# Miniprotein binders against Uncharacterized lipoprotein syc1174_c: the designs that were tried, part 25

Target 1, 342 residues: Uncharacterized lipoprotein syc1174_c, of Synechococcus sp. (p08452)
Amino acid sequence: CAVGGYAGDALPLARAIASVSDRLITHPNVMNGASLYWPLPNVAYVEGYALDRFAAGDWQLQPVHCNRIGLLLDAAIEPELRIRHQQVAEAAQATLGLSVTAAVITDAPLGVTLRQADSGSTWGTIDRPDSLLRAADQLLKAGCEAIAVIARFPDDPGAIALQDYRQGQGVDPLAGAEAVISHLIVREFQVPCAHAPALQPLPLDASISPRSAAEELGHTFLPCVLAGLSRAPRYRSATESIAESIRPESVDVVIAPETAIGGPGILHWAARGIPILAVAENRSTLDLRPVDLGVPVQHLQTHLEAVGWLAAYKAGLDPAALSPGDRRLSYLNHSVQQATSG
Key: E = the ipSAE of ESMFold2; O = the ipSAE of OpenDDE; V2 = 0.75 times the mean of E and O plus 0.25 times the DockQ between their complexes.

## First folded at step 18 (miniprotein)

Design NC3 (from NB8 with R40T; at its last look DockQ between E and O 0.75; V2 from the best seeds 0.76)
Fold by OpenDDE base, look of step 18:
Structure NC3 (fold): chain B 342 residues (1-342), chain A 88 residues (1-88)
Amino acid sequence: as target 1 above (342 residues)
Amino acid sequence: EESLEELKKLAEEIAKKLAEELAKELGVKVEVEVFVDGNTIFILIYVTVDGKRKLYFIVVEADDPEKLAEEIKMFIEELLKELKEELE
């Protein structure tokens, strides 16, 4: 049972789903929400554009033992902050046994800017997107198989935007820009990519050994990004003959937020006749858009219900058997005459 | 209520139209890309001036078509203003 997930949910959800699945295919945002690395051997870390290309049947996923990761550093990162990220990468090699094989600094500052509009939308710029792509190309030519990007972000993206996002309102301005950066690389090069922002840290000790740099693992998202990328499936054209590849036909169930129902990826899964679990995430039903996908969708209130549904499904049960209420057999050719007990 | 795919298509249509108008007014090359991630619409506008390509983007939660159209319009209007100031 392979489960596709479009949920931007926390690592605990991924762990729960992975425990009741043979394989979980999930977006980086599900895994990157924590500075804590937790190895999930049956999770495939797949970027959003790659998930859509996979759902469409254009790409297939090639499981790997490990990837050679290239570290792509924004030239806008201050020298001390760059050293910190280097130390994190070196610690990941020494302590986690990851393969970080090369690093490149962009030939120009990427120039990431962010602002929030009055409407609640996030606006941003990348001054040098071609510098990003050139740096990625250098890493790939050096034999890297996955790209970890560290862009210099504004240190104050707006206290209000961060607060609203914590309240489940509006778009996280950082998450939006991160998604753009990873998208640019994946679309152009068809390789696993994830981003960790460079923000001003607490005071840095440049003398920290690679072993002690593990103490710095909590200060950046880079450890989680490197861990995810280290085992991320590679993206291949659907027309290529690859042994033991993951194809859309191997997906048994898709889980998505109710608000993501009707997105392009979900529409592809619906067209394939794959069961879709729509999770409301404690949102009021009034805020949910009724989208008719032309296929049965299971509407669930919580992720816990989704995990329960998956567990029942894996056990060969009708998940509805775990719901309260008596299900009566419906006859196609006979009206169930309620025997009026006289 | 429109699906995310329908909203994406609407965003593409509006953004392309407005970007073409911007490109004509300023005499610059503009390229537009729209994609969806989860429940969020991403509109990317690449502007090329003197051989340098710069990316401008808006990230919008999937909402009603009228609000989406207005948000894109406001974004392009502000972009037009910014680019005019840079090109003067």
Scores: ipSAE 0.763, ipTM 0.927, lowest interface PAE 0.4, mean pLDDT 84
Fold by ESMFold2, look of step 18:
Structure NC3 (fold): chain B 342 residues (1-342), chain A 88 residues (1-88)
Amino acid sequence: as target 1 above (342 residues)
Amino acid sequence: EESLEELKKLAEEIAKKLAEELAKELGVKVEVEVFVDGNTIFILIYVTVDGKRKLYFIVVEADDPEKLAEEIKMFIEELLKELKEELE
């Protein structure tokens, strides 16, 4: 049995980690609707491409008070949906104090399509990626510092995968295309970016999983995206002199799903000697396949163990002291064999 | 079992080779990008026809090199079929 890929899956974890950390830099899948109602002042959203550049030492992160957010609307969005997203953005600005300083409609429909292959993989297209990039450029020239993308997604992408996801099974079929869209912007322009898909509201489903319901709460996904972007740190070249920057050397611990261990970012952290906590995400231990990173990876079964590890670490304890079993001394000039108790 | 970074490099090699063959067969310009996000591998193929660039992508959670190679081959074979119909 495995659980993952849902909106809000990591937010209770992010809040718990934030309570025992000076600062938490989050993966793109952590920000969700709950962020709107429960602010996390020491947590910052960093898009996946930017996180890899940070891990590699190519970028540093500049904390900000408030980003000027540009709203990028797909020309394919129907007039009624566009009005809903415009009004939601204006309402979020008015009620949350966010700065949404410009909006642009793409010069052509982006043409997002999705289908699920028989293997379960997602295949997709973006007909006009350059229209997306041109719209982003306009927002940046208007002084925006972060970009919220609203692209028109198919309402029924891979109906079987969507049905499974709504019942608590599998991953969000839209998440892949969202990651592609934000990746294009961050790679090209080096600015914080997140995506809120434009969809018609899904029909009510009495058996919807509570975590999946978080994505269907409300009329749009946009307010949480805006809240996350408002304080997303700016991406700066590592060669710039920034007074209060976050550099990779400032990172004390990295927490990742076991399924993501061995990715390019994790390899950079391992090379720096950063402690790596690999969390099973409620997966069975039979799915665990170790990778040799040259530094111990701490394998944890639950998210609660990760929070406990951090709490012990912050208290100045060796977290291993909380594990069962004795730790025996080894003399450097003599081997000490473990004694067997009768 | 290979790491995600090793699988990413394999995906780049396979996708670039097959996309170049597709580009030669159809007479179009092709670019390939592969990245990892979380536990998934993203393979992006840009196809440019008469100055218009379109993006095709596949999202794969395979951790097995054979499965990954099969996924990429099937994806590019279908892309080739669709592009042939559009260009002919």
Scores: ipSAE 0.769, ipTM 0.928, lowest interface PAE 0.4, mean pLDDT 78
ESMFold2 (binder alone), look of step 18: mean pLDDT 76; pTM 0.695

Design NC4 (from NB8 with T48Y; at its last look DockQ between E and O 0.80; V2 from the best seeds 0.79)
Fold by ESMFold2, look of step 18:
Structure NC4 (fold): chain B 342 residues (1-342), chain A 88 residues (1-88)
Amino acid sequence: as target 1 above (342 residues)
Amino acid sequence: EESLEELKKLAEEIAKKLAEELAKELGVKVEVEVFVDGNRIFILIYVYVDGKRKLYFIVVEADDPEKLAEEIKMFIEELLKELKEELE
């Protein structure tokens, strides 16, 4: 069986969930947190647009043994930085056994710009989105089955937000533009895609959180992207007959941060009547008001509770049995129900 | 009652209306796409100029409909200002 979900935490959480699941379907952001990534054979690396199509029942997922990966490189990348990415890709092939079979430089600079508005929202541009799509098309015509995009991002995309992220706080300031880029390709071509931004190496900073340091040690973000794409399942229309398909009906549980509950994918899962575990981890004790969507959601405080829930479920137990306290029978007879409720 | 899906629909309504007004004022073609990823709402506006298109986008974590509407309005107003300068 497959466990579907949007994990709200880093790679160690994905490993823990995978150890108590037959299969984990997860977003690249969960898996892209470390250049030191070890393979997880039961994890399906699925881009956000594709996750939504899967949840809606429009797409099914076809497991693969190995994808031929194409590198899509932004023409804006300086020659020295391009060489660093080439070296990393070749190193990943040598040390991880990946297949990176073609590369293309876009026919024009993509022109990625970012800034953070006073409100905290991210504003951005991609000057030449069709140059991106043409390059992806070339790689697919050359026989590539998954696309790693390397776009030149501004080195200072809201410096305060970048510093907070490097200290282990807040969200990745680049994640918005990365999601836009992968969205464009997956929506247009229906192929596995993930993005590794091209940035100048950051200055040494002894106070960097270990998670951020792991990303920076690789000179680029590319190694984990390649590892994830190598075995990413292919996206197929739900109407195709695929022998060993992963279908949404196979999903037993969804795990998501409380802040993501109520998105279109989660609502589709709720309509299927499967358990939804909403995890509050990373929330402060400040006055936060969770969105009440009227869906039957299991609210958990920590991801450890989600792992325990999965372990009980896999063992064939009702996970509520692991909670302290007594559960009493509820009689459908009103007069008996009153006696047991006292 | 203000789910991310409801906020997404509101964003679609507002962005399409304002982008159509921008398109008429500038004499250009525009297209709008809105999607949700995690707890964030993405509003994408494609602007076609001289046979080429550019993509402009805003990423919003608003859980309040009024803030969401104001964010989109401010974004499109600035986009209109920038495009007027570019096209002149």
Scores: ipSAE 0.778, ipTM 0.932, lowest interface PAE 0.4, mean pLDDT 78
Fold by OpenDDE base, look of step 18:
Structure NC4 (fold): chain B 342 residues (1-342), chain A 88 residues (1-88)
Amino acid sequence: as target 1 above (342 residues)
Amino acid sequence: EESLEELKKLAEEIAKKLAEELAKELGVKVEVEVFVDGNRIFILIYVYVDGKRKLYFIVVEADDPEKLAEEIKMFIEELLKELKEELE
């Protein structure tokens, strides 16, 4: 039983799902807790574009024992901050036994900028995307199998947005640019990639949300990225003969936020007849637009309900048997005569 | 109500059209890419200047086609303004 997950920052959720599944295939954002990481042996760490290509049946996932990780450093990173990232990588080799085999500094500053629009959308720029791709190519030619990217991000992408995020109310202003950076590499090279931003240390905020607090622990986000990439499945074309590969046909259930229902990946799973669990995350159903996928979708309110659903499913139960209410058998060819108790 | 896939297609159409207009006005090459990650629509605009590509992007959590169209329009208008200032 493989479970596909399109969830946000939810390492506890990933742990719960992984405990009730044979394998969890999930986005990096689910596993990335900045300085906090929890290795799960049955979790496949797969970037968003790769997940969509997998759902489409264009790519297959090759499980690995380990990857040789290349460290890609933005030339815009200050020397002291670069040394901190190098030390994290060296510590990951020495302490965690990870294979970080090469490092490259980009031939030019990547030039990442971010701003928030009045509408709430995030705008950004990458001044030198070709420098990013050249650096990745060098690492891959050196025999790296996965790429960890560290781009220099603005230290203040917007005081209000950052403050709202620190209070657990806003969207991560960096998440958009991080996704773009990973996307560029995965699309071009078909290799596992994840990003950790290089930021100057933020001032201590005693009011920080527990959800955001992990991001302020330590000097870098790199530990969780390296941990994830170390065992990330490699991406192969669906036409290749790969022993013990993960194919879309092995996926039994997909879990996604209700707001992600109707996305390309979800539509591919729906077309395959895979059960979809849509989680509202305690949002009012009135605020959710019903998307008709042409297949039955299970609408759930909480991730806990999704875990319960999976546990029942794995046990060979109809999960609805755990819900209150009487299920009557319906006959296709006979009207259920209500036995009038005379 | 439009699905994320339908919104993605709409974003592609609007972004390509507006980027082509921008490209004609400035005499530059542009390329547009749109993808979805989770519930977010990503619009990437590559601008080619002096043999280099610069990437501009917008990330939108749009559930409404009119809002999406407006956000893309505002983004391209601002991009046009910035590029005019850089090319002068």
Scores: ipSAE 0.794, ipTM 0.938, lowest interface PAE 0.4, mean pLDDT 85
ESMFold2 (binder alone), look of step 18: mean pLDDT 79; pTM 0.737

Design NC5 (from NB8 with N39D; at its last look DockQ between E and O 0.74; V2 from the best seeds 0.78)
Fold by OpenDDE base, look of step 20:
Formats: sequence, C-alpha cells, structure tokens
Structure NC5 (fold): chain B 342 residues (1-342), chain A 88 residues (1-88)
Amino acid sequence: as target 1 above (342 residues)
Amino acid sequence: EESLEELKKLAEEIAKKLAEELAKELGVKVEVEVFVDGDRIFILIYVTVDGKRKLYFIVVEADDPEKLAEEIKMFIEELLKELKEELE
C-alpha cells in the first residue's frame, strides 16, 4: 500500500502510482480535476486531517462499496448556480449510479472571503463556521456517510493570485479555504468530506494553462468530488474492531514532496519506519532544509522516478539496482580494502 | 531553518500569545488551532462575539521562523483592526 499526494499531485500521477501499487491512499486534491475524473478502484480518497490521524494510528480506514453522500450547499449560492450543482448531483445518481441521498442548504451564508497578503500568504474568513457544522450534522443525522461541501467563493477574476494560477503559476488561491472547510467537518464528525467551490463562470481566457483548463470545462467542480466521495473509506477509531480495515501497518511506502518532509503526517510515518520517497519536483517555492527523520529517505528528482521506484519495489527489486553504479558488498566484520582501481 | 513541525509549533506559540492579547484587548473569546496540510501551515482563529463564532485563517508558506512570525503578527494586527471597527 502506498500513501501519496501530500501537496496536491496531479491525477496522471495518481493513475501511474495506482498502476504499480496494490492500493494508493491519497488526498482529494490529487484526484480532483473539476469536470474531469478518472475512477481508480484501488485508490482510497482520504482528506488531509484524516491522513494525519491515520498516520498517527488514531484512525483506521474502512473500505466501502459506496457511501451515501450528503450535499451541503452554502446559502450564499445564487439560485441558478445552486440548480447547476443540484443537476450535477442528480446526473451523478442517474448516470454514474452514485448515492447522493440528501441535500441541505446552510441556515446562513457561510461568508467565505479570501485575500492575499503582500507577503504572499493567503488570508481568509468563514463568517459562519457553525452554520457549516449544523448543516453537516443534519446530513449525518439523515444517514449520510460522506459530505460534499459547496461553498460560495468571491468572484474576483482580477485577483493576481487567480491570474497567476490560471497561468500555471503559484497555488490555487481557493485551496486554502477549501482545506479549512474540509478540515472543520472531518475534525468534528470523523467522516469523509471534500469541497467544491461555487463560482460564477470565468471569462474565456485563451492563455489558460492546460493544467488549469479542466476547471473551465464545466459549471461546477462537483463531479470529481462526488466520484471520490462515493467510494471514500470511512474513518473509524483505531480501537474499533473493523473487518478488512486499512491500518497504518499496511502502508509500505510514503510519497511526498520534499517540502512536505518534516510535516506531522510524514513524521508519524517516519516514526513507524516506513520508507519515504521525497520528490523534489514540486510547485512549492519553499526552500526548507533537509530534515533528518531518523529513517532512510529516498530523495528523488521527479514523480516519474517515484513511479519507477515503486514499480521496482513491487517487483521485489532493490530500486537502486535500476540506477547506474556498482554496489559492493560491505562486510560488517572485515574492512574489505577497496582495491584502488588504478 | 527549522522543520515544518518546528515551524508549526512556533506558529502555535505565536498565534496563541497574540490571540490572547487580542482577546484581552477586545473582551472577546478567541480560540486558536494550527494544522499542517502538505507543506503549508494553517492558523485558525475563532472569534466569538455575542455568542456568534467567526473564523479567521491564514495559510502560510514560510520556510523561515522570522518570516513566519512576521506574517502571523501582521495577520493578527489586521484582525485586531477589523474587529475594533466591527465592535465600534
């Protein structure tokens, strides 16, 4: 079992890793492609806080055939835009056979705001976090097992951060608020949750990055969220006796961006002695020092190298056997004089 | 240069301290939560006024403790200003 996607890796990467793994456990951001999704039967869709709780050994993951998904809609969503999201949910039931069993509109507008600071940090607000939690509670009481959240975000097409993102630069300016929204629900209720923003259609931009173009293909981001949540493992306490549960002991390898090395989740995996593949190819501009995790970390330059490493590992090979260079046997009790090749 | 976990701990310490000062100054209830997602630090500040809880957050991509401290400080200062204006 592999764990990957600690920094929003792309769907193609998830597909590649899944092909060379018995199971991939990954963050929603890896699988989310707005209107584009690709169902992978051996991928477990797990929210970031849940991944950390799993790594810590506090939670275990219960595989499911399907989840009853509750649709949580922000009261700030305009009626027409709400209908678009409803149509996506109805289409997902009719065409994909997904179980979207209930919908709730928040009792008040969630009031999500975003601002980029001059420092480059993202600031935000959620005016009514308790309205979010109340709506989630209603869905769960109605028998929903996973929550799809649709929050209304500000329409600021002129925002520098949005423009940079559309050009394939920087980070998704919405990603911070989305992570917070999902975090609030998962922390409070211990259920699978993912978010899709409600936005007005952006003006056509012929210069949009191909990486961001999937977001322009539909009226909503909801299809990929529903696809992911439909088979997301449920979160159970580690102390519960659950048949066929995924436990942290079943994890063989962790893949993370090099910049995520030293985070809490990675530290938990390191403490378990799990091999970590640190990939330098990332979108982050962070220049973090190498952290000594007390375990061997494989530093790789590209995600392709990580896929190759996994393929070798699955084949029962030492991945280093695929790299150029001679490995000599080291003796523990004999200093083999390195014959100086003259 | 500190690890992401060390930076998270630093963020928790700074944010809690500054939030307590803010709470004292404004006479409001403040709660602080810090978590990491990937390589980003999330600082959540819950402010309760008249029984209504509002969430303010900052997402920090900092690799330097001094930069992190300054970003949190600026965020709290702006929050303090905003809350003063709302409470007047």
Scores: ipSAE 0.801, ipTM 0.941, lowest interface PAE 0.4, mean pLDDT 85
Fold by ESMFold2, look of step 18:
Structure NC5 (fold): chain B 342 residues (1-342), chain A 88 residues (1-88)
Amino acid sequence: as target 1 above (342 residues)
Amino acid sequence: EESLEELKKLAEEIAKKLAEELAKELGVKVEVEVFVDGDRIFILIYVTVDGKRKLYFIVVEADDPEKLAEEIKMFIEELLKELKEELE
């Protein structure tokens, strides 16, 4: 079982990792519109708060065949745009076999606003977080097992940042607010949750980054959210007796960007002695590395190296055998160690 | 070099202190939550006025303690300004 913390919509990477894993748990929902045509049956989405609870040993994960998904629709969504999202959900049932069993419109507009500071940080507001939570509660009482949130986002939030992201530069200006929304639901209700923003269709851009284009396929962002939630494992308290479950002790390898090493979840994995593969490829302008983990982190330059590491591990090899250099014995006897050293 | 966990704890300390000052100045209820997701620190501030709770948040890339403190301070100063105007 491999747990990946790599940011971004890296579907080819997820496919490669999945091909050398029994099971892949991903924090970001790596599915996008293109994934509807090439499913990843051994890949499961786990929201960030839930992943931290799992790493800490507070939660276990229950694999599922198919979740009953509830749609949580922001009251601020215009009627025409709401109909489009309804049509997508109904189409997903008809063509993908997904189960979308209930829908609710929030009792007040959620009031999502976004802006960026000069530093690049995102500032945001949700006017009615309790309206969001009340709607989620209704869906759960109706028997839904996972929640897809559709909130009305500003159409051009930080237009320069959005344009940069579409060209393969910078950070997704919406990702922060989406993470906040799903965090609120998962923290409160302990259920799988993902967010699809409600926006007017983005304008055509011939120079869009191919990976950004994959997210913009279709009229809405909802289809990939539904696909990811359909098989997202359920979050259970670690004290529950569940016949078949994924426990933290079952995790063999954790893969994360170097910039994310040192977060609370990663520290728990390091404390368990789980191999941590830190990949440098997606480096920010500043590197932030954890200090004093107590367990060696495997620093890799590329995701290709991570795939190779996993392939060796799955074959029963020590992956270090594939690295250049001599693998010398380390004697625990100090006098012997001194003599062999010189 | 500071770890994300150390920066998260610092952000919690700073945000709670400044949010408490904001709450006293405005006479409102404030709650703070900080979490890490990937390589970013999320600082959530709930403000309750007459039973209505609103959420304000800032998302910062992990960096150094001084920059983090400055960003949180600027965020809360702007929040205070906006809330003063709204309450008037």
Scores: ipSAE 0.792, ipTM 0.933, lowest interface PAE 0.4, mean pLDDT 80
ESMFold2 (binder alone), look of step 18: mean pLDDT 78; pTM 0.720
OpenDDE base, look of step 18: ipSAE 0.799; ipTM 0.941
ESMFold2, look of step 20: ipSAE 0.777; ipTM 0.930
ESMFold2 (binder alone), look of step 20: mean pLDDT 78; pTM 0.724

Design NC6 (from NB8 with F42S L55S F57S; at its last look DockQ between E and O 0.48; V2 from the best seeds 0.00; counts 0 for: pae O 2.0 > 1.5, pTM O .765 < .8)
Fold by OpenDDE base, look of step 18:
Structure NC6 (fold): chain B 342 residues (1-342), chain A 88 residues (1-88)
Amino acid sequence: as target 1 above (342 residues)
Amino acid sequence: EESLEELKKLAEEIAKKLAEELAKELGVKVEVEVFVDGNRISILIYVTVDGKRKSYSIVVEADDPEKLAEEIKMFIEELLKELKEELE
């Protein structure tokens, strides 16, 4: 039983799902806890673009023992901050036994910017994706199999959004720019990639949400990125003959936030007739209209319900049997006359 | 609320239109690619000047068409300014 997960940043959720699944395929954001990481042997760490290509049936996932990781550093990173990231990578090799085989500094600053519109919407930009791709190409030519990117982000976007996020509200303002960085490399080179932002240490905020607090721990997000990439499945074309590859046909269940149900990735799974669990707990304040996918969608209120559903399903049960209420048998050819107990 | 797929289509339409205007104003070739990553829309803009390709990207976290349109417009306006400064 393989489970696809689009549930967002929820390492505890990933752990719970992984415990009731043969395999979990999930986005890096689900596994990334900044300085906090938890190794899960049955989790496939797969970037968002690769997940979509997988769902579409264009790519297959090749499990690996380990990857040689290339470290890609933005030229905009200050020398002291660069050394801190290098030390983390070296510590990951020495302590975790990870293979970080090469490092490259970009030939130009990547130029990451964050903006907030008057509407409150946030967006990220990268000025020099060409420099990013050149650096990635150098690492791959050196024999790297996965790429960890460290881009220099603005230290204080001054955005109300960052304060809200630190209070456990809103969306991570960095996540947009992070997504494009990883996506560009994955699309161009078809290799595992994840990003850790380079930030100066922020002042201590005692009011920070426990959910966001992991991001304030340490000097970098690099430890969890390296841990994820070290065992990330490689991406191969669906037409290639790869032994023991993960194919879309092996996916039994998809879990997604209710807000993602209208997305192209979910539509691919729906077209395949795969059960979809839509979880409301990750609803942004947006009352998204139910999208008719043409397949049954299980609408769940909490991630805990999703875990329970999976456990029942894996046990060969109809999960509806664990829900309150009596289920009556419906006959296709006979109207069951309710015997009026006289 | 529009589905993420509908927002993607809208983004493609807006970005293409604005990119065409940008291309005409600067006399350069502009290409646009829009994709979805999770619940976000990413827009890639490629500008070719004198045979050199420059790449720009934006990730938009917008939940409605009006916000999306505004963000794309702001991005293209900034890009136009930067490209003018580079071409002078």
Scores: ipSAE 0.310, ipTM 0.724, lowest interface PAE 2.0, mean pLDDT 79
Fold by ESMFold2, look of step 18:
Structure NC6 (fold): chain B 342 residues (1-342), chain A 88 residues (1-88)
Amino acid sequence: as target 1 above (342 residues)
Amino acid sequence: EESLEELKKLAEEIAKKLAEELAKELGVKVEVEVFVDGNRISILIYVTVDGKRKSYSIVVEADDPEKLAEEIKMFIEELLKELKEELE
């Protein structure tokens, strides 16, 4: 999403929010960067389609101790690059205690292609989406509970947009296509899924954004995906009886970028009367004005304000008490109300 | 003041109509799916030829219904051109 457009830019926020909340439910790309060094035990990594199903009340989330992760590798990945991804998964098991129990190479190259239209929209092709789905099915039948997809992406997926992203400008040009891939798996199989693109190492760039450099450590994007999937909650039907599940009724606050307000998930939260904090800080330099939803939304300028809001809320305060200005009482009953002129 | 949900439904209507015309012209089976991720709208078109399915997508970051409609039209027109060449 737009919030995760910078490499690792959401991880400090996620840590701050987690420190002032009982549990944080967040999107897979929020945990990019060095999340492997600072485990966040109260954070649940949930894919976007599943997050919408949860918001709608169709799904509940079952916390887990450790998922058995299956690796789904695109047949198009060159043998040396595939070995590097295998090494990352084995290292994650050895050094972090993660469980990566099976791997499957797709029965045909997935054929992912990307290009940008003159308008800036991304056009994409997956030549063999059923090969992706067949590989996922094999992993699930082998007992895997979460799927890490490693698809071969083009090395130049809109070079200007990629250069801008590496310099800390704009959004990740791959994020939309990654969302399509994870969407296909989660919609079909209802299991946690995240995607790490397989790319050749990017050229050396002395001006690379530090956040983008954090994603390029280790020559793959897989480590944060595995860390997030290891504790990703299982997606269960809301009608199932599950002890200690996370239900949408237990959500106290939703935080989203202003550009995402009005999506189907946010509308479900608004209908439940849950406070929605819309934060402007991650907007691109040429963003458009937010859509007015006709429901209460707390517009905040910075993510620090969102953390402060949560800290006050958790302390049992009305967060409005921390804002400048006085609040005045209004009487509801005319018979007890002080007389007013006009 | 169009919400992403309203834009999503507009995209579904337009994409299904244009994809049906594409399917009729090429003699292929098509399916359409639209979803929202963050501030982006993804339009997926599945094209099946002889039992083999491909996925084509456009990801649009737009809040203007007229721009969204034009983006979908351009995408499907180019898809039609490319599929004609590939099916030859």
Scores: ipSAE 0.546, ipTM 0.844, lowest interface PAE 1.4, mean pLDDT 76
ESMFold2 (binder alone), look of step 18: mean pLDDT 77; pTM 0.696

